# Designs tried in a protein design chat: miniprotein binders against tRNA-specific 2-thiouridylase MnmA (mnmA). Part 22

Target 1, 344 residues: tRNA-specific 2-thiouridylase MnmA (mnmA), of Desulfotalea psychrophila (q6aiz6)
Amino acid sequence: MIKNITGIAMSGGVDSTATAILQKQKGPVLGFFMKLNQPDYETQRDRVSQIAQKLDIKLEIIDLTEEFQEYVLKYFSASYFKGLTPNPCIICNKEIKFGLFQQAILRQGVERIATGHYAQIHKTAAGYQLHKGVDPHKDQSYFLSRLSQEQLAHSIFPLGGMHKGAIYDLVEAHGFHDFRGTESQDVCFLEQDNVVDFLEQTAEFSASSGNIVMNDGKILGKHKGLHRYTVGQRRGLGISYPVPLYVINLDVKNNNVIVGENEQLFHKTMAISDIHWISQPEREDLLHASVHIRSTHKGAQASVILKENNRASVIFDEPQRAITPGQFATIYKDTQVLGSGVIL
Short names: E, the ipSAE of ESMFold2; O, the ipSAE of OpenDDE; V2, 0.75 times the mean of E and O plus 0.25 times the DockQ between their complexes.

## First folded at step 13 (miniprotein)

Design g5 (from c5 with Y26F; at its last look DockQ between E and O 0.88; V2 from the best seeds 0.82)
Fold by OpenDDE base, look of step 13:
Structure g5 (fold): chain B 344 residues (1-344), chain A 99 residues (1-99)
Amino acid sequence: as target 1 above (344 residues)
Amino acid sequence: SEELRKKIEELMRLLYEILRELRKEFGDPRAVKEVAELIFELIRLIEKLKKTGDPEYLKELLEILKKILEILKELGNEELAKEIAEAIKEFRELLEKLK
């Protein structure tokens, strides 16, 4: 193991570029770009290559296209067909970016990989803690909530202590002036396609029409397959009603889309399963924590009742809108990510 | 009914008070979990009750409250037990009126 070399995950974005700059100032680095099913792979590759050249960083391309399909895309499509809303980024981070990609980098003899994620790792006597980035608008700790202790041990997040403004200043000071106004995309493999179009192109695609119904069983119309609808959705229902209606639930068993008013989207309770703990909670019974029910959620105070088999019951202090089965609930103690589970 | 709505709101406040007390390392972790889970079930039941207005959910509500009462007594919280006992009485009276 060459302890003095850091692997840099380079993507061609401002954050990975800043990461490369900061780590190069500390010591020798090797650059790595991940080839996946990016629609614009060639453009991204060329951009990364130019950045690497300008920074005098040796760049290696690691192809994980097949693995990405197996671990992420299949999960993504299969989830929607089950009436669940997946989070492919969480899975991608666990299985690909900090999984197979990290492992491939470590096999090159480097000790750790640096990424442009806005999160912090704190090494303690009890292990590695994952914390929120200091920039609340850029915090990405939610997406890292499934990482193992081993994955954290081999990771560096140089940007976790920085604000986005300082990142732009840094890259501009090094001659990169074209990053301002560029936004990162939420789902890298859907850059040009919407979720529906992607799903309908899959080999496993099989959708059946069913009813759009109210809670009282009143039929308002027909849907074109459950995969087209998500809890909280208002658009694309094709129904007429005196008040705005939203998708409240997907009834997979009866192939129904259940709709209702906005008030019916609010719940004080949810159940979660398949909990992964980054840090074991101090208590075995009841936690008071901030729970994030999706990536864009600001977190809500809740009682988390720990159950057997990595399950929990969650009671929110205040009703939460559009709790969505298949999404991840991330459990925080202050800035610390304790763990995450799948919403049932 | 307006009466039922008010009683449910009062009960909800009480349930959250119990949860707050349970967070203070209140007694046997197993008993704490059991009470908390019953509260979870009860809140879900209340949500169904609000949605449907079905009096049968009131019967279930009473049964859960009785279980909560028993465990709170075992945990030694006489104050919360008294409040739950009063809630049980109030909801029983209401259920009798709805028959």
Scores: ipSAE 0.818, ipTM 0.936, lowest interface PAE 0.6, mean pLDDT 92
Fold by ESMFold2, look of step 13:
Structure g5 (fold): chain B 344 residues (1-344), chain A 99 residues (1-99)
Amino acid sequence: as target 1 above (344 residues)
Amino acid sequence: SEELRKKIEELMRLLYEILRELRKEFGDPRAVKEVAELIFELIRLIEKLKKTGDPEYLKELLEILKKILEILKELGNEELAKEIAEAIKEFRELLEKLK
């Protein structure tokens, strides 16, 4: 007798608002807002409440602040102090947004949860497939590459088949005229994306001074902590040298920042670990696939050699710049996300 | 040296040709995986050789090439096996010049 209720992940941005509008047209909805470690939580809460009220959507707040600190912030900080560059949004999607948040919503009897992600879910005989969103500038499939079959089964991405311009037109047609010029924050717990300031304010802060060196050991300067640097970085080195230098490696053992010329950033190989497959590979030995080494990477064709214990060796057809340990390598076949692993 | 750089470039072209053939073949997956992994290791070793010119890396390169040769013969690819055998001969000659 009772209709299926769709949960809406509401965040106060244009994408989540458009999602709420589209899903309400299709049936009964309930709105849900996550309390995490947002710097502007009170403002965001009030905005989400106003939007929900205007759309006549009942809104519930689910407080996951403690879990966000345990699963995402701890991972983020620990990674930087290990000389790795993490991807907190991938972990937040897996463990929080589609993990604990989704689970809390499902326990209330809601059958599926819609979010404003630009990605597509396709149900096939072999299971659920994750595909790129149709708008190449907004595609977020990279960040969803660790989702399980069960998480995808309970998810709806109404914006996956749409372009950004149409989203603004949609919300304006429903009385929301203030979204143009606003953007969702890429890392929800940082003001202005200042990683160094965030890390140095944590209770776990522990960093020591060390050397900035060339590969041959020549000392060019000092650094105030490895957490200040990422592979490929040029700015903020504070050194003088006849040609431009870039961070090519973070040597945790010796507490050194290793620098070199741009040419030294290019590599044809990488190793990845902790691979999660959304869709099982068709071959057990190797794949030829497009591999994205970070969210902003254009993708590159590579041979992916499957190894034991969810590891792989990757050989790119062309050298790739600034392969960065700790980031995720996401493996695509055409528009389909096959899975992802952690760059070693 | 210039001679070493040229031979490395030729070897790299051959390694990618082997990878392309392995992607076409659905033979013994264990052998395919082993050759591909040896190519992965060889490319990494080539980077070290290019940085240093150290003859010890040439010796290690030859050992990996011999392993690739044996597996290509087992897979029945006579043409690629012949090309790897020629590469082995060329790098042996180069190593002898550096002794």
Scores: ipSAE 0.777, ipTM 0.925, lowest interface PAE 0.9, mean pLDDT 89
ESMFold2 (binder alone), look of step 13: mean pLDDT 79; pTM 0.781

Design g6 (from c5 with E47D K51Q; at its last look DockQ between E and O 0.91; V2 from the best seeds 0.83)
Fold by ESMFold2, look of step 13:
Structure g6 (fold): chain B 344 residues (1-344), chain A 99 residues (1-99)
Amino acid sequence: as target 1 above (344 residues)
Amino acid sequence: SEELRKKIEELMRLLYEILRELRKEYGDPRAVKEVAELIFELIRLIDKLKQTGDPEYLKELLEILKKILEILKELGNEELAKEIAEAIKEFRELLEKLK
């Protein structure tokens, strides 16, 4: 009897555990855990090992610490010095989790790798499509918008058609009673609130202080480094002013954080570059689509003007708040991810 | 001024009407991209005009509208071309008042 072996990306949380349970029910599996620069690596490793042992899954550790530093840290640092707000999780998914990690697993003769992402892969005559997960509060398709056809072809997302509550019920039915009500360990550490602090500690990073200014140059205070600020931010500015002020722009040339009132954050237009298409648009000129300007954005209808060299100009039907250079704009048609590009 | 704001609102409605027509796939894709890109630039220019009131931005707005008019004529959309031509006349009058 010949069976296909499925690799399981295990992280020690409820989603990866549920993924392992579901895939083991379908056939033979091997577990894989990434060693990166996780701040709690040894604790996470021990937890993953215990889960794998309980499920009778052989676990292999793949050390990608150097590659994480090269691909993710270098990208983060370069973005900072350009005054951009990067998205390290999107890059880590593209280059590490579904890149080098996936490739290392495939070299061992494993044909497909399952992860606990809340997203859906649909195979069609035209290729693989990436779709939103059905649980709108857990959907992670935004973070997967850089994946290639080959990366999708080797991936399985068993949780994409499920709601989070059913995941807890599943793992409890299999003897895991300590996940419910606790912080999920399946959240990538790059999505945590203090990711900037973590990357600084890992990188031996230095920051140049500068001024917090109005558009007219009036100095209101000092900042602790451009990389600690993002467009739309209100908290952590350390300034006193009669009305609320928000970060409007990061001025690299003068090392200034530019602030202004909330109304200055709204724009109907943006330009994007370095577009990657998971699914090519059917038109070469113009499309009307839902565009998400960050992971927490609910999406907005827009006209997307397709340009040469993987660029686009975007005109939103309604003004959008805090369009942030360096973040990714992800283009959706209904539930389908068409692609994503870098906001200019 | 209030008159400027009203004319800008009317223009914005027209620009979105043009975008809706372009999404219906008519004409050469290069011309469709060009007029849509000009609309993109025009919306950004309108933001600057609203922020500053600087007549220089109104002059630039008129130049872009003229380019849009020419492309709409080449695409054969006489109705939208007429609407853009009327907008051009209205903004010329407004610019003369500001001079």
Scores: ipSAE 0.783, ipTM 0.929, lowest interface PAE 0.8, mean pLDDT 89
Fold by OpenDDE base, look of step 13:
Structure g6 (fold): chain B 344 residues (1-344), chain A 99 residues (1-99)
Amino acid sequence: as target 1 above (344 residues)
Amino acid sequence: SEELRKKIEELMRLLYEILRELRKEYGDPRAVKEVAELIFELIRLIDKLKQTGDPEYLKELLEILKKILEILKELGNEELAKEIAEAIKEFRELLEKLK
């Protein structure tokens, strides 16, 4: 193991570029670019290559296209067909970016991989803690909530202590002036396609029409497959009603889309399963924590009742809107990510 | 009914008070977990009750409250137990009026 070399995950974005700059200032680095099913792979590759050249960083391309399909895309499509809303980024981070990709980099003899994620790792006597990035608008700790202790041990997040403005200043000071105004896309494999189009192109696609119904069983119309609808959705229902209606739930058993008014989207309770703990909670019974129910959620105070088999019941202090089965609930103690589970 | 709505709101406040007390390392973790889970079930039941107005949910609500009462007594919180006992009385009276 060459302890003095850091692997850099390079993507061609401002954050990975800043990461490369910061780590190169500390010591020798090797650059790595991950080939996946990016629609614009060639363009991204060329961009990364140019950045690596400008920074005098040796770049290696690691192809994980097949693995990405197996671990992420199948999960993504299968979830929607089950009436669940997946989070492919969480799975990708666990299985691909900090999984197979990290492992491939470590096999090159480097000790750790640096990424442009806005999160912090704190090494303690009890293990590695994951914390929010200091920039609340850029914090990505939610997406890292499934990482193992081993994955954290081999990771560096140089940007976790920085604000986005300082990142732009840094890259501009090093001659990169074209990053301002560029936004990262939420789902890298859907750059040109919407979720519906992607799903309908899959080999497993089989849509059955069903009813759009109210809670009282009143039929308002027909849907074109459950995969087209998510809890909280208002658009694309094709129904006429005196007040705005939203998707409240997906009844997979009866193949119904259940709709209702906005008030019916608010709940104080949810159940979660398949909890992964980054840090074990101090209590085995009841936690008071901030719970994030999606990536864009600001977190809500809740009581988390710990159950057997990595399950929990969650009671929010205040009602939460559009709690969505299949999404991840991330549990925080202050800035620390304790763990995450799948919303049922 | 307006009366039912008010009673439910009062009950909800009480349930959250209980949760706050349970967070203070109050007694046996097993008992704490059991009470908290009953509260979870009760809140879900209240949501169903609000949606349907079905008096049968009031019967279920009373049964859960009775279980909560017993555990709170075991935990030694006499004040909260008294408040739950009063809630049980109030909801029983309401259920009798709805028959």
Scores: ipSAE 0.816, ipTM 0.934, lowest interface PAE 0.6, mean pLDDT 92
ESMFold2 (binder alone), look of step 13: mean pLDDT 79; pTM 0.785

## First folded at step 14 (miniprotein)

Design h1 (from g4 with Y26L; at its last look DockQ between E and O 0.94; V2 from the best seeds 0.84)
Fold by OpenDDE base, look of step 14:
Order: C-alpha cells, then sequence, then structure tokens
Structure h1 (fold): chain B 344 residues (1-344), chain A 99 residues (1-99)
C-alpha cells in the first residue's frame, strides 16, 4: 500500500479542482477521471486533462460506462416505467463513484480518495459518521446517505468545512478564473435534463396513453405515458380546470394520472423501505429525527417508527408537500446522517 | 360536519401528545412501536375520512382507538388512557347521531 498517496476524483468542475489543490498541498496525489455515459465526455476529459497538467498531477482515466449502464441507467428507466421518481445520483454514489471507481483506485495501492463533496466524515470509536457540510446551500450529504462504513473509511471530503465562496477564491488564487457562472447539471448523463427524450430512446420504452382523472374518477383528459409525470407536477397536463391542478398520484395498475388541488399534495405520513443505516439509531422503537424527502428539501421533524425488514413508518410534525414514491428519505440527527430509505 | 371536524382536530392533538410522551419514556419497545404504528394508521384513516366523509371510516377509527387504549393501560399511562377513553365515548356518540 502506498500509504502516503491520495487519489483525487477529478471531474473538471470547481469543487474537484479545489480538492486537488488542497490535497496536493498536504502530500503526493494521483488524479482519476471517471468515464461514464457523459454526453460531453471528450470535452470534459480534455478539461480535466488541462487542469491536471496545470496542477502537475498525473491523470488516469477509469472507464465504467458499462457498469454505469447496469447499475444506474437501468434503475433510472425502470423506475419511471413503474411510476416511481428515481434518484440516480444516490445510486451512482453508492455503486459507481464510491463503489467501483473507489475500488479501482484503491487497487492501485492508494489508501483513500478525495472528492469535492460538501459533507463531513467524523471518525469515532463506534465507526465513521457522515455529517452535513457547513455550507447549507451546498450540502451534499443527502446524496451520500447510502455509503457503507468501508466506503467512508476510504473517503476524504476536503470541502466539507468550507463555503462555496471560499472555494472560488481558492481556485482563483491558483490561476483558475473560469469557474464562476458555470452550473453543474442535475443529471450528469442527460443533455439539458430532458428525462422524457432519454426514456423514449431506451429499448424498454413501451409507455401507453391513458386517462388523467380526479380522485372521484372524473376523466379530465389524456396523458402520453406515466413516465412524463411526477407527483407535484403542474405543467404539461393539457387540462382545463377552474383551479390549479397538480399530479397527486400515478396509478400504474389502471394507467391513470391522478390530479388534484394543491391541498391534496400535503400529507403527515409516509412509509419507507430498504433502509440503509450509516449509523444505527440509539433507539430501536421510535426515533425523533429530521427527515428530508428529496435533495432540495430542508428537512422536517418527524417520528420514525422502526419496523422489521429495514422499513419504517414516518409521522411528520407538520404536513409535507409532494411526498414522491421512489425518492429517498434521509434521516438526520442534527447534522449527522443516520441513514436513508426509499419512499413507498 | 363542523362538530366532526372539531373532534378530529382534538383527537389529532391528543395523538401527537401521545407520540411526544412515547419519545420520552423507555417503555417496552414492542408496546411503544405498536402504539405508534396504530397512531400512524389512525392519522391515515383520518385523512381518508376528511376526504370522503364516509361514516364507515369512523367505525374503523373507533376500533383503532380501542387498541390504543388497551396498550396505554398496559404501559401504565393512566392519564393518556383516560383521554383516549373519553375520545372513544365522544366519537361513539357522534357515530350514533350520524345513523
Amino acid sequence: as target 1 above (344 residues)
Amino acid sequence: SEELEKKIEELMRLLYEILRELRKELGDPRAVKEVAELIFELIRLIEKLKKTGDPEYLKELLEILKKILEILKELGNEELAKEIAEAIKEFRELLEKLK
């Protein structure tokens, strides 16, 4: 094991560049770029290569295109066709970025990888804890909520204690002035975030038209396949009604989009399954925690009733809007990520 | 009815009070889970009742409250058990009026 070398996950973005700078100041580093189904792969590769050259970092490319297809893209497509809204970034982090990519780097004798994620790892006697980044607007701990203890043990998050403004200042001080005003795409494998076009190009595409209905069964119109709709959606329904209507549920069995008023999007309860614990809760029965129901959710206080087979029932103190099946619920104790489950 | 809505609001406050108490006391974890799950089911039932106005959901509500009552007695929380017993009485009276 080359104990003194840190692997750097380089993507060509400001955060990975800052990570490379900070880790190079601490000791020897090796750069790694992950090839996936990026639509702009060559452009991104060239950018990463230029950054690596400017920083005098040796760069290696790891191709995980097939693995990304198998673990992430199939999950993504299959979820939409089941009337679920996936979170491909959570799966990608678990299976690819901190999975196969990390393993490939570690096999080269590197002890740990550094990434530009805004989260913190605390080593304790009981194991590794995952905590929120200190920048509340950039915190990425939600997307890391499925990582194992082993994955955390081999990870470094140099930016977890920093604000985004300080990151720009850092990279500019090292001669990188072109990062301001660049936005990262939410879905790295989609051009212009066009989920519909991507899904319709898949081999598994077989969506059929059906009815848009109210809860009472009244038909208001036709939809062009369930994959085009998510809970809380208002746009693209093509219906006329005296008040604003939203997608409140997808009825896969009857191939119906159920619509309703905004008030019908609010619920005090949800069920979750397939819970992964980063840290075991102190109680085995009833947990009081902050629960995030999507990546952009600020968290809501809730009672989490722990059930058998990695399931839980959740009761929110206040009603939550647009609880979406297939999304992940992440459970927090203060800044600590306890774990996450799939919303049913 | 306005009366039903008021009673439901009062019940919801009571259910959340029970949840708060269950969080404090380390009773039998199994009993705590059971009460909490019943409360979860009851809240979902109340949402259906509000949406549909179907009196049949009121019958189901009473059955769940009876189960909660029995477990609270087993846990030794006499105060909360008394409040649930009173709620049962009130909802029974309301159900009889709706027949």
Scores: ipSAE 0.839, ipTM 0.943, lowest interface PAE 0.5, mean pLDDT 92
Fold by ESMFold2, look of step 14:
Structure h1 (fold): chain B 344 residues (1-344), chain A 99 residues (1-99)
Amino acid sequence: as target 1 above (344 residues)
Amino acid sequence: SEELEKKIEELMRLLYEILRELRKELGDPRAVKEVAELIFELIRLIEKLKKTGDPEYLKELLEILKKILEILKELGNEELAKEIAEAIKEFRELLEKLK
């Protein structure tokens, strides 16, 4: 009797290729590739097709272009009008990759979907836990912090227990020798600059010019729309000043970009909302945890004060630089992702 | 000025000591949460005070400290309550000097 078919999320990079190799060794597989608004879609499709053919994996394309545009326009537009800096990769994982894409694959009778993420899923009596990947330089657990129990239940992360060097060795042993220098093929194209270009091309997006000011109201220049600026940014301000200035805040009420010196970017506190828990915390009042305020953040110990309506107040043991409203704060207990919330 | 900065540093150290005690699951979770939330508000107020230099924030700081004192008494932590009471006295004296 044939065991359940495992779906493979294929993207044309080394990580998805290694995933396909590993899962094919364990049983029957089907390959799946997402069509979104990738600027290099044809090239990526051809690469994925070539890899699937070489591995003798049947490949299906799932077109989510319309759904992706709807999610991107609504999420980013709403975020920017509120003066927030959105996180496209977290939303894409929750709503597209493990949402609509996973659902489409499951509807074809595939029971589990493997992806090339560097993270670990641990099944316990209390449910599924998400843990950091073992390679600290490649860990992607931060980007998966919004996944539901059902989404985790249908997911396999074969690379979570591996280091990147072993991945290159694996694919080279199977005849794939040209991945060095192509790791960007597995990265999400939804970085902020790309999404800004998408939004500005649409008739529905409208943003107004305003002033670049210091805290005291002194005008230093003009901005081209709040959506083009991020807290902590120094480059691209188009202003002249004796010392370096950074974006400190986006003032939606007055349509101002507020700038200041680097020292003004450090804060001991932040508030978060819309918390999603993968794993419920042990206490209902106060938690001491490692909190990551962005994917590249090393994590900082903090007191997390749990409030009503999925909100929390966070007090860091040490000041943190460039806490950015709209980004996600991900809460860890050791290697385990407990959940995440939106920075206010 | 320099006196204010020194007293703020002493207060911040005390606030983190209170947070460490609250992590020990001391007392009713409602009261623990309330004190921690007041500490959160106080730290943000201190940041505004340092940023603007506006002494009106010292009056708000005193109001929050009094609330923290009451809840620490409710939680039964006499040592920390005494330290907060002393901080209240010191900031009151500082306000008197600003007149």
Scores: ipSAE 0.771, ipTM 0.925, lowest interface PAE 0.9, mean pLDDT 88
ESMFold2 (binder alone), look of step 14: mean pLDDT 78; pTM 0.770

Design h2 (from g4 with N77R; at its last look DockQ between E and O 0.89; V2 from the best seeds 0.84)
Fold by ESMFold2, look of step 14:
Structure h2 (fold): chain B 344 residues (1-344), chain A 99 residues (1-99)
Amino acid sequence: as target 1 above (344 residues)
Amino acid sequence: SEELEKKIEELMRLLYEILRELRKEYGDPRAVKEVAELIFELIRLIEKLKKTGDPEYLKELLEILKKILEILKELGREELAKEIAEAIKEFRELLEKLK
């Protein structure tokens, strides 16, 4: 409820701690920690509480466990039912961190929320722009490509203009000497290898075994559920073959994992749907842009053909490896995120 | 066949040249979008033709090329239209050899 108060998303890691330090220097702050289904919740909560106490920041815990669990089950189950590989971190940012969490904070009268993301928000006459963070090894703009204008308007990213090394120096100068050399607590827990285990431990999720096949139909083995496999994957297939094989496609209709050699992973085209534009493109027909097909992708120049119903056809200048249905294609102009769509 | 593969490579270079020219907002935006989408479908069709060898994809390729030709003429791109027309002739001859 307090006017001109900045909310701080605190998670116990170095990035959120640096964010809290920087924002407290600028004015009054309140700290907020979200409770989800984190396996290390108690440890993380205690750590956040200690940091908040040391910084003299009042901390509130917002419990979103039920909402998060329902949404994750619905989204991930629907994605895997369709043979899609969902992107947990993009969805967590859009629906949870900047959605439910941000809304709960704003309802208390807090004006804006600062988070430790390595990305930049630029206010222009045409609206808010999202840009890459300046540290290319830490840039998180890909994961923020679904944010709305309203979500950006209420957000502050103090770390976007900084490099990770400077963040460690900052927190150490303020008495926090235990972060260097430790894993970041600011990473969404769904980014790690826990999503499959989380889904399988949920009573409502189910999956059926099926065959691992070559493109010609030759059966090479069995799989324990399509949700365990991602296009481009080599590890964990449990098959023996004279040359390396990779997941090429997930065939939901026949419940098959289709495998093949590395060359079969390269394609010049893809279709995307459900495009969300943070910034509207300058022309209505065709763009030439850098397109990232996953967070670790270096980006590739492509022609983006704009179609009705928020769809696009993408033609890459060079073939791209492991284009994965269900992941997001993020469209950049230089450092600016224009938007993103779901890979079909 | 070696001849088919060489003609496909030539066509792919031409398609990317057309895309580069279309990105300059050359002509009517609706026609630009239509040609670009036809190129998208043609590239996907070429992949299927190379994977399966099915000559029905070659027939579809020819139909798409004819559509691209007409729109390039509408856009005033006569040099590119001539190149597409030559590609049509070459692929029609290849299709006749497969019969």
Scores: ipSAE 0.800, ipTM 0.931, lowest interface PAE 0.7, mean pLDDT 88
Fold by OpenDDE base, look of step 14:
Structure h2 (fold): chain B 344 residues (1-344), chain A 99 residues (1-99)
Amino acid sequence: as target 1 above (344 residues)
Amino acid sequence: SEELEKKIEELMRLLYEILRELRKEYGDPRAVKEVAELIFELIRLIEKLKKTGDPEYLKELLEILKKILEILKELGREELAKEIAEAIKEFRELLEKLK
């Protein structure tokens, strides 16, 4: 092991640049950039190279194009065709960024990788804890909710204790003035967030038209494939009704989009499966926790009933809107990420 | 009916009270899980009942409440058991009126 060298995950964004600056101040660093078949790969590569050069950081490119396709893109496409709404970023973090990419870096003798994620790692006697970043608007701990203890052990999040404004100030102080207003929240492999176009270009695309129906079975119109619709969607239905209608469910078996009023989107209960625990709960029966049902969700207080086979039943204190099958539910104790499961 | 809606609201408050009490004290984890799961099922059933208005769901509701009652007795939660027993009586009376 090359003692005291930190690997830096460099993406050409403000957060990774700030991370590189902060870690370089602490000791020797090596830069790493992932090739994932990004639509703008050449532009990103050039930007990262320029940043690395300006910071006097040696940059290595790691190609994970095939692995990204296998672990992330197939999952993404297959989920939509099953009437599920995937979270590719959670899978990418688990399998690629903190998986194969981290492993490739560690094999070079680097002890840990630093990333620009807004989250915190606390080392305790019981293991590594994942906590929310201190900036509530930039917290990315939800997307890291599937990481293992080993992955956490080899990770550094220098930005977890900082606010986004301070990050801009930091990079500007080091001569990087062009980052403001350039942040993309889009899915990294989609240029224009066009999920539909991406799915229809896949080899597995076989979606067919079906009916848009009410809960009573009344047909209101036709849809152009289930992959075009998600729970809570209002736009693009092409139906006329006296009140606003929303997608409330996808019936894959009958190839129906079920629509209803806004009130029908609210539920007090959900079931989750495939729970991964970062930290084991204190109780084995009934937890009181904050549960986030999507990346943008503020969290809702709930009773979490732990079941066999990494399953749980969740009862919210207050009804939650647009609980979406295929999304991840992340379970928190205060700022600590306990774990996450897939919403059924 | 307005009467049914009121009774359901009262029941929902009671169910959440039971959950809160089960979270405070550590009892038999198996029994706690069983009660909590029954409450989960019951809440889902109530949502269906509200949506459909089908009286058959009231029969299922009563059966779940009876199971909850028995487990609460086993857990030594006599006060909560008494409240569930009262709810059972009220819903039975309502079901008889709807026949």
Scores: ipSAE 0.848, ipTM 0.947, lowest interface PAE 0.5, mean pLDDT 92
ESMFold2 (binder alone), look of step 14: mean pLDDT 80; pTM 0.795

